# VHH binders against o75319: the designs that were tried, part 215

Target 1, 181 residues: o75319
Amino acid sequence: GNHIPERWKDYLPVGQRMPGTRFIAFKVPLQKSFEKKLAPEECFSPLDLFNKIREQNEELGLIIDLTYTQRYYKPEDLPETVPYLKIFTVGHQVPDDETIFKFKHAVNGFLKENKDNDKLIGVHCTHGLNRTGYLICRYLIDVEGVRPDDAIELFNRCRGHCLERQNYIEDLQNGPIRKNW
Short names: E, the ipSAE of ESMFold2; O, the ipSAE of OpenDDE; V2, 0.75 times the mean of E and O plus 0.25 times the DockQ between their complexes.

## First folded at step 16 (VHH)

Design X22 (framework vhh_4orz_3; at its last look DockQ between E and O 0.30; V2 from the best seeds 0.00; counts 0 for: pae E 7.4 > 2)
Fold by ESMFold2, look of step 16:
Structure X22 (fold): chain B 181 residues (1-181), chain A 120 residues (1-120)
Amino acid sequence: as target 1 above (181 residues)
Amino acid sequence: EVQLVESGGGLVQAGGSLRLFCAASGFTFSSYDMAWLRQAPGKRREWVALITSGGETDYAGSVKDRFTISRDNAKNTVSLQMNSLKPEDTAIYFCAREAWDHGEYYFDYWGQGTQVTVSS
């Protein structure tokens, strides 16, 4: 079915750019077919995403979609000028090393290709919080050498919501540093 | 008890075709989205195809236009027609029931899998 994600309405659509990084996080945009179940002020389409990014005086240069389903929107709903990458993750589980590596590879490739501009990497899962926060923080910890608590605090502040799942938080704080980049 | 039983796997030459079947029992089959996933040796399971309770389909890019997922709600079966098979399609194929809970989709029940081997 065409179900609105549970609690999706409770989360801010788009966070703020994470200072010192090229990341911005948001919840999954919903294609127009979902809008029949939404009040106008609750809508957050792919077009709305880009409008909100523009309102922050920012520009997306890559979208990383961490959902494993394609029901929320199709890549064809995005401007052709914005690269899109889907990294399938299963919710409720700490991402495995292969998934972490693919995320790091995508980020590193983006930074190389976009060293001459200030475009952002947009990252989302369903709510733009737990899986999104985990992978962004994992990158900052493993690749940039950021302390776990600092990465988590930065993400929480800029997303506008705190990471909720303890298994993700515990892995970030106490798990091994992964050298898979 | 929810059960999903795959069948129809086997050895096939590259360029050939194969049809997989999944027999479902222990739940209201017509109310659930169903999927096929696969796992190649040493790899993570990857999503292949999905069919909603309403019959809408979706496919991974690597199999689009070669594979067709279908369902028969009267017989509680999901099928995967695989055409133009390539050696990289070699994997254990799993039938899965898709559930959603609190706004996220996940696979809550899996079959034991059926082996598909594509020789060149």
Scores: ipSAE 0.012, ipTM 0.375, lowest interface PAE 7.4, mean pLDDT 87
Fold by OpenDDE, look of step 16:
Structure X22 (fold): chain B 181 residues (1-181), chain A 120 residues (1-120)
Amino acid sequence: as target 1 above (181 residues)
Amino acid sequence: EVQLVESGGGLVQAGGSLRLFCAASGFTFSSYDMAWLRQAPGKRREWVALITSGGETDYAGSVKDRFTISRDNAKNTVSLQMNSLKPEDTAIYFCAREAWDHGEYYFDYWGQGTQVTVSS
């Protein structure tokens, strides 16, 4: 059967909207087949995700999935009105330039097409922390010109957990700017 | 060295059937979950089907009841029987190994893919 990702239970299911941005980070929702291995209060399904977002008086306009599998839930579990975008992203290593570009392109495309609303870009990996935090911060730094430490602090505060991977933090603070086209 | 080689792709008319094969080598095949994915022109790669080492199966909604994934551990092969094919099934189909490591699932090896074209 399906394994629950390690330490998945330790992280808040959904963060807060990042002020001044359209980003919200969350851990991966798990489809029903995983629930038999969880206590009721530990469950976090695609449906639960949307309920929690609604409780924040927000609305998702795009979901970017950075996990390197599609076992955790199906796009069909999401409302048809919310587009789903998969960007296979390897864990534990700094994303390559292609991955970074794909993320930036997706975000920019969404912003261009959604100027008339305030819908959010939901981003998640397994825990919604390291890969998720890096790519969001990378975007803020490279595209929005945010100071690296400010981007990291903003993400950490809104997610409710701090980036853990030193290589990600180091790259954000001292690494080169990546191409935006 | 881990190797995955797909075969069985081709041109077929809508409503027709096709069976894809993936030959695996370089690892203990029976210990791993295997999957099929596909990538249509201008679209991103999407998950199609999964079969666990225990024989449990799962499918994308778009192919459920039309596609069947199976495995032969004696021959180190995973197959995808595709029935009632539609033009929207046109894609390059990839075989992949799914691993559990570092506390999460991920596809760690892929084949080169086989082209499936469904004509109207």
Scores: ipSAE 0.779, ipTM 0.899, lowest interface PAE 0.6, mean pLDDT 95
ESMFold2 (binder alone), look of step 16: mean pLDDT 86; pTM 0.859

Design X23 (framework vhh_4orz_3; at its last look DockQ between E and O 0.02; V2 from the best seeds 0.00; counts 0 for: pae O 4.9 > 2, placed apart)
Fold by OpenDDE, look of step 16:
Structure X23 (fold): chain B 181 residues (1-181), chain A 120 residues (1-120)
Amino acid sequence: as target 1 above (181 residues)
Amino acid sequence: EVQLVESGGGLVQAGGSLRLFCAASGFTFSSYDMAWLRQAPGKRREWVALITSGGETDYAKSVKDRFTISRDNAKNTVSLQMNSLKPEDTAIYFCAREEWDSGEYYFDYWGQGTQVTVSS
């Protein structure tokens, strides 16, 4: 059935826009069928996501879904005006070069096509923290030339939660730069 | 033909541990979310643990921090490590495949089950 992801309730639904970027991170929204297993204040649907983004006076221009399942919501639950991109990303391990490249390519493509607006790139995994944080930070480090510690601090502050996985942190701080093509 | 075969059940003292196994065949195992269910005497069948194709896990409140679900896609197996077992964990445990239809998820296949008995 509709199982609530472990520890999903422990994380803030939506972070803040990362200053100097077009990134915003959030935990996975859950389709309506999950609501019967949640208290009203715990619910966070695709609709709720867009409402919360609007409350921040922002607008989503792209959603990148890093979860490795399609159980939580359907692309059909999203407005047709917002592109949805699925990048199946295995949890707990550092994403491979292909995954990193796919993410970078998607971000760069979006930025190229959206120079005339200020729409955000919404990124999420299950909790919107570890996989999400790693790939966003990896992009900032490899593409934007941001210092690793600055990228991590910025993400943590804006997400409202800190990256938890030591292997992700270690790779960001000390790992090699990944190719951008 | 989809087949799920559970094993590893038995009698154990309260506070003890068991590890259940499920062997899957007849479908693309790596494409499906898998679960363990259980049914105690006189009670309805309930889900215990879920693991997605990507390895993400979820647990019923009653078994959180005691049970661990895992999978091996190369071997088409799902496992359930059960620690700190309680008498109320006594049930037939089933390995199940999760499917989606008509706007909701459900378990469409499960095995014959394996009996777990926890004595006080």
Scores: ipSAE 0.030, ipTM 0.309, lowest interface PAE 4.9, mean pLDDT 92
Fold by ESMFold2, look of step 16:
Structure X23 (fold): chain B 181 residues (1-181), chain A 120 residues (1-120)
Amino acid sequence: as target 1 above (181 residues)
Amino acid sequence: EVQLVESGGGLVQAGGSLRLFCAASGFTFSSYDMAWLRQAPGKRREWVALITSGGETDYAKSVKDRFTISRDNAKNTVSLQMNSLKPEDTAIYFCAREEWDSGEYYFDYWGQGTQVTVSS
């Protein structure tokens, strides 16, 4: 048996595009095998994700999956036209420099390849909140020079939920600026 | 205490076959889901196959119909039969245990990996 992630039902499926950025955050979509334990209105499949993005008049150009598993859905459950990138990211601890570098490299590569369109980078972990919010904010702070509190506030507003992990918030606010290379 | 030890890797010609084994110890093997992942040189680690404690299997698209995952709970082993091998299957193959204890799925233990090299 498949387990529904703890508190997954408590989170909005998809946030809104973060203005001034190419980011949109969402919780992990769940493939059909999880739906036996969900009411119809609770379902959020890979297809549901794309329908919700389309309803916002947006397009995904990349999905970055930060979960430390492949249990929830497979890349083939996504349209073949949307690139998928897995970055195994350990939860509960501030991501290490290698993980942060991989995320920045992926975002920078996307922006270069998509400079002539307005497609979005979709980022998710299990709930689309703590790991997702941390790495998006870390990018905005380190690469775009956004003030930590402004990055956090923007993410919270657009996700529709506040970052919860205090160690992540403290690292974003008071931790070192990471090298971008 | 938990240990996963892969074996069976080596050099094989394209189109050939190879069987990997993972010996598990230090936990109640029959209660856990197990997976194979791989990492090619210069590439990110990717999931290959999963077998649940109940014996259900799932595969990455790139290996479906060529690879077969199986488990032997009496011997505490997970196997990966790899047929019709291609040069792009060249990678270090890792056995991993999947845990649920923290309210989400995650791979909590990994083996050291075994090298598979597929020549043209």
Scores: ipSAE 0.530, ipTM 0.798, lowest interface PAE 2.0, mean pLDDT 91
ESMFold2 (binder alone), look of step 16: mean pLDDT 85; pTM 0.851

Design X24 (framework vhh_4orz_3; at its last fold request DockQ between E and O 0.92; V2 from the best seeds 0.77)
Fold by ESMFold2, look of step 16:
Structure X24 (fold): chain B 181 residues (1-181), chain A 120 residues (1-120)
Amino acid sequence: as target 1 above (181 residues)
Amino acid sequence: EVQLVESGGGLVQAGGSLRLFCAASGFTFSGYDMAWLRQAPGKRREWVALITSGGETDYAGSVKDRFTISRDNAKNTVSLQMNSLKPEDTAIYFCARESWDHGEYYFDYWGQGTQVTVSS
């Protein structure tokens, strides 16, 4: 049977657009088969995601899924008008250079192709916090030149939850700049 | 030591069929969910099919009704029957084990893959 990810209920479903960027972070939406173990107010489906984005007067133009599984929902559950991109990202460890490159490449490609609109890049892992926050901040630091503490503060405020994993925080604050994009 | 070993890949003409096998060892096979994924040249790895420990199956839309995943708990194998093959099915196919031991679903072990090439 389908299990609800640990602590998933403890996180706000969707954050807010990060000002000055095209990013919005959220926890993984769960398809209908997971809802049998959820109270109605706890549900957060792919449809709920798009409704919440619309309620913010925003529109998704890309979803980047960082989970190391395909169990939670299928790309077919998303509107055909929104591109979906899976980047299998190992948890608990600072993402390797290949993963960081794939993320930067996807973001830069989106920004180029969407320069004439204001659509957002939605990014999620399981909780929309640690892997998600790390890669968003890594992009802001390496590509946009944002100071590490400013990137972290912006992400935490807009997600509504603080980055939790100390090894990620330490790497963002004191680690090398990755110049591979 | 957990091992997953794929076999059965090869060259096949479009419209043909091929059956992949994954031999599992080093764990209680019947207690785990198993998946097939694939990676075409220059593309990202994508999920193809899943079979739960209880025998429930699920498929990517691109392969639904053409591919069938199955398992044999007596032989510790998972199989992928691939029918009506198309050139876009050309890829390295990987067997993966899915775990629920870190509070989330996670592909924790992978095979080395087997090449499938579909000629037009």
Scores: ipSAE 0.668, ipTM 0.851, lowest interface PAE 1.3, mean pLDDT 92
Fold by OpenDDE, fold request of step 17:
Structure X24 (fold): chain B 181 residues (1-181), chain A 120 residues (1-120)
Amino acid sequence: as target 1 above (181 residues)
Amino acid sequence: EVQLVESGGGLVQAGGSLRLFCAASGFTFSGYDMAWLRQAPGKRREWVALITSGGETDYAGSVKDRFTISRDNAKNTVSLQMNSLKPEDTAIYFCARESWDHGEYYFDYWGQGTQVTVSS
């Protein structure tokens, strides 16, 4: 059977909306086949994701999945009204320029098409922390002109966990700006 | 060296069938989960089907009941039988090895892909 990602249970399932942005980060929801390996209170399904978002009086308008598999859940597990976008992103290494561009393009496209609402961009990797945090912060830094330390602090505070990977943090703080096209 | 080589792609009419093959080498094939993915023009790569080392299968909703993934460990091959093909199935189809490492699942090797074109 499928394995639960390591340390997956240690992270809050859903963060808070990042003030001044349309971003919300969460850990990967797991489909029913994983539940047999979890206590009931540890379960976090696609349905649970939407319930938790609703509890925050928010609505998802897009889900960006950064995991490097399709095993955790299926797009069909999501409401048809919420588009799903996969960006295969390798863990533990700084995303390459193509990955960064794909993410920026997806975000910009969403914002362009959703000017008339306040729906959120939900972003997740496995834990919804390192890859997720890097790409969100990279966007804020490169596109919105946010100071790197401010972006990182904002993400950490809203996610409820701090970015862990030093290479990600270092690249955000001292790395070059990536082009937006 | 790990290698994955796809074959079997081509042009087929809607409603037709096609069988794709992936020849694996350079690793103990029977010990790994294998998957098919596809990328349509102007679209992102999407998962199609998975078969575990234990023989368990899973499918994307869009292909379920039409596609069948199978493996032959003696020949180090994974196959994708595609029936009732639709124009929407037009894409480059990739074979991939899925591994468990660093506490999560990930595709660590890909083939170069084979073109499947379904005409109306």
Scores: ipSAE 0.792, ipTM 0.901, lowest interface PAE 0.5, mean pLDDT 95
ESMFold2 (binder alone), look of step 16: mean pLDDT 85; pTM 0.854
OpenDDE, look of step 16: ipSAE 0.786; ipTM 0.901
ESMFold2, fold request of step 17: ipSAE 0.541, 0.582, 0.645; ipTM 0.805, 0.823, 0.852
ESMFold2 (binder alone), fold request of step 17: mean pLDDT 86, 87, 87; pTM 0.862, 0.867, 0.866
OpenDDE, fold request of step 17: ipSAE 0.790, 0.787; ipTM 0.901, 0.897

Design X25 (framework vhh_4orz_3; at its last look DockQ between E and O 0.87; V2 from the best seeds 0.61)
Fold by ESMFold2, look of step 16:
Structure X25 (fold): chain B 181 residues (1-181), chain A 120 residues (1-120)
Amino acid sequence: as target 1 above (181 residues)
Amino acid sequence: EVQLVESGGGLVQAGGSLRLFCAASGFTFSSYDMAWLRQAPGKRREWVALITTGGETDYAKSVKDRFTISRDNAKNTVSLQMNSLKPEDTAIYFCARESWDSGEYYFDYWGQGTQVTVSS
C-alpha cells in the first residue's frame, strides 16, 4: 500500500504565479493508486494540476520534480506537450551546489527556449514548500539579483504557505552567494 | 552499514536478455521497497522499476513488459530480468532502497551500479 505523504493534505494544491517571474509552485500530484486513502475533495492528480493551472489562465511549459522518488506519479501521466525534469533533491538539508546548478541550468534553458511565450515553470517537491521554495528563491537571489527577504516573501505569498525549515531560510538570508556556473 | 551491490551487467546483443542482481545487507531487507534506476551516458538518472515489500511492482513505460523486477527476502536480493534488450537500454543500472522517511517516499541508499551495454 501507498502512503499519503504526511501533512500533504494540509497544503494548498497549487499556488499562484509569482509576479515578475515564470514560476508557479505546487505540491506533488498523486496518481490514482493513492486515491484509495483520499476523499474525493482531497484528490490532486496530475490531471487536476493541469485543470487548476488552466483555471488561472496559465499554461505550464516545464515541470521540475524535486522529489527523491518516482512513486507519486509517472511522466506519462502528464500531457506529452509538457516537458518533465526530475532533479533528485535531498530533503532536510540545504541542497548542494550540484543540485542548485542543475536547477539554475534547467530554468535558464527554459527561459531561452520560451522567450517568445509566457508559459510557466511548475516546481514541486513533496509539499511544494521547503525544497521548492529554497530552489526558486536561490534562483531569484543568485540569478535575478532579488533581495533574499523579497524572494522569500514573494514565494510565501504566492505559494500560500510560509517556508518552514530554518536551515533553508538562514541559508537564503545569510548564506553564501552561489556561483551561477 | 547499509550496502547495495549490483551485479550481472555485461555486453549483450540487441534482442538478448540479461539478469541483474542486487545484494542487500546492513538492514532488514523485507521492510523496504526496492527499485532499479539507470543512467545512460550523458543522460540523467531515470527510474526503471519498483517492487514493494508486499510484492507489488511498477515499471517505467519504456521497459514495461520487457523487464521484470523481483525480490527474494530470504536471500536479501532484488533482481531485474531484462528481455528484448535495445541499444537505448545501455546504461549503468543502480539498485536503490526506498524508505518512508519523515512521512514521504525517499530513495535513501544506492548501489555503485553495474554496466549494461546493448550492441546493435
Scores: ipSAE 0.622, ipTM 0.834, lowest interface PAE 1.6, mean pLDDT 92
Fold by OpenDDE, look of step 16:
Structure X25 (fold): chain B 181 residues (1-181), chain A 120 residues (1-120)
Amino acid sequence: as target 1 above (181 residues)
Amino acid sequence: EVQLVESGGGLVQAGGSLRLFCAASGFTFSSYDMAWLRQAPGKRREWVALITTGGETDYAKSVKDRFTISRDNAKNTVSLQMNSLKPEDTAIYFCARESWDSGEYYFDYWGQGTQVTVSS
């Protein structure tokens, strides 16, 4: 059967909107087939995601899924009104330039098309932390000109958990700027 | 060396059928869940079907009841029977191996893909 990702239960399901941005990070929601392996209070489904977002008086306008599988939930589990973008992103290693560019392009496209609203870009990987945090921070650093430490601190504070992978942190702090076009 | 080689793609009219095959080598095939993915022009790669080592299957809603994934562990093959094909099914189809590592699932290998074109 389907395995619950390790440490998945240890992370807050949904972070907070990052002030000054349209980003919100969350851990991967799990489809119904995983519920049999979870206590009721541990369950976090696509439906639960949207409920939690509403509780924050927010609305999702885009979901970017960075997991390297599609086992956890199906795009059809999401409302049709919310675009879903899959960017297969390998864990534990710094995303390559192509992945970074894809992410930036998606974000910029969304912002261009959603100037008339305040809908959020929901980003998640498995835990909604390392890959998610890296790409969000990379965007803030490369595109918005935010200081690396400020970006990292902002993400960590809003996610409720800190980036864990040293290679990600090191690349954000000291790595080169990646192309934006 | 892990290898996945897709075949069986082609041009078919709407309502038609195709059967895709994937030949796997270089690993213990029976120990891995296998999947089919597809990528349509201008779209992102998406999940189509999954079959576990235990023979359990799952499908994307868009292909459910039309597609059937199966595997033959003796021959190290995974197949995708596609019935009632629609133009929207036009895509490059990839056979993928799914692994569990570092506490999460991920597709670690896939082939070059096979083109499926469904005409109106």
Scores: ipSAE 0.418, ipTM 0.734, lowest interface PAE 0.9, mean pLDDT 94
ESMFold2 (binder alone), look of step 16: mean pLDDT 86; pTM 0.860

Design X26 (framework vhh_4orz_3; at its last look DockQ between E and O 0.01; V2 from the best seeds 0.00; counts 0 for: pae O 12.3 > 2, placed apart)
Fold by ESMFold2, look of step 16:
Structure X26 (fold): chain B 181 residues (1-181), chain A 120 residues (1-120)
Amino acid sequence: as target 1 above (181 residues)
Amino acid sequence: EVQLVESGGGLVQAGGSLRLFCAASGFTFSSYDMAWLRQAPGKRREWVALITSGGETDYARSVKDRFTISRDNAKNTVSLQMNSLKPEDTAIYFCARESWDSGEYYFDYWGQGTQVTVSS
């Protein structure tokens, strides 16, 4: 009885590693209970996610789940060796400062603990686009000093889809830098 | 207006039991999925259990077989029976309504929470 998220089928499942960063973005994987309403080629399960990452010769070291639900899959559906972090992020509005700080803290912690390997941080919301793109770009801008337009262009190219919510784009381009600590 | 009010929290010894209640009002309760989430001090909120409008249930692995979510559509309540409690279950427990809105699932309304403290 689960619903497939609207337009979810229209998005590439997994993007490409963003060069010069440890990020890769993807749409939300769907657990087996959603597969009744999907053709085999439309399926994108937690296991499919890891297979696609391996096909790119990459490895996930952390998954950050930005969805405002736990309906789509459970942490136990992921390999035991991959940490999972839920940051409940409201959609359609620019994330608040607390959410941005939690994201920055998670990324910084990962980079410190994984400085001697090349594992990636996987980030997703429902479609892997707006909330995901916003928080990744906010991190790159505020913490790494990347110019807003360069962060957005890099995300769009590597995700394979462009950020489309204008309020997110405007805040990245013209909004204040947020505190890192 | 939508309201969710939790009750039944308190102090309990490890190994004990506690039953939480959530009184719902301001919406057609029988038409919505309901969930319990919890938040320990200084930690993130985490999902605990879900019950659909049709009565199907699901649980976080950490509470499976110890907790039971139930609903009473006549009383507009959802409850959480918590057995074999452990100190790690100490948290504020929140009742939440889950809706399908704008083409995705999300928790759109929350209660104020009720404190559960499990001592050794």
Scores: ipSAE 0.612, ipTM 0.827, lowest interface PAE 1.5, mean pLDDT 92
Fold by OpenDDE, look of step 16:
Structure X26 (fold): chain B 181 residues (1-181), chain A 120 residues (1-120)
Amino acid sequence: as target 1 above (181 residues)
Amino acid sequence: EVQLVESGGGLVQAGGSLRLFCAASGFTFSSYDMAWLRQAPGKRREWVALITSGGETDYARSVKDRFTISRDNAKNTVSLQMNSLKPEDTAIYFCARESWDSGEYYFDYWGQGTQVTVSS
């Protein structure tokens, strides 16, 4: 159904570009059918997402959707010029190596194909926080060689909310480096 | 040929200390970041500490303030001083070289490992 995700209203709709990266995190946009359950100021649609990105003088080049459902919005709600990638990611548990690899592969592919521009990789789960933060941080740590605490701090600061799940934080701070290929 | 040889492991009581060593050869040691990893029985290999070619250090949260990584570029060695050891620190410890290829960082070489056992 069209139930508003729990605590969805509590999170900022869109974060800021992470300096030194092409990442931007946001909570899941909700299609029009959800608007009847929201105050006008609470609405955050796919259209609203692009408007907010534009307000930051940025442009999305890729959207990675980490939610484990397809009920929130349709890829058809997005501009055809922006590729949409679904990576079904289970909540509350550390993503498995396959999921991590898929994410890394998608990011690396995008970067290779978009060397001539400054378009962003938009990443979201439900709240755009835990799953999103973990995978972005995992990429920065494993691929870009960023120190774990720096990655986490950068993400938290830019998203406007801190990673909440201890298992994610623990894995980022203590966990093994995952294969990049 | 790149070689990394760990030493210094052993059995120690909880609260004790050990110092691990890694002897590196076959590459320009001073140009590479080096790390210590560990693998406990039935668990995945995890990173423990990193030291850059510039001497900057970073640690896993679980070992922070207890372990100290250092390097001697003149001797091509990396060391791990482990203090206040806990049973949870029991693992095979590996010295690893961090490399870069095609925009990606990864550990490309590690040694045979040295066993560290911490008893209660």
Scores: ipSAE 0.000, ipTM 0.196, lowest interface PAE 12.3, mean pLDDT 93
ESMFold2 (binder alone), look of step 16: mean pLDDT 86; pTM 0.858

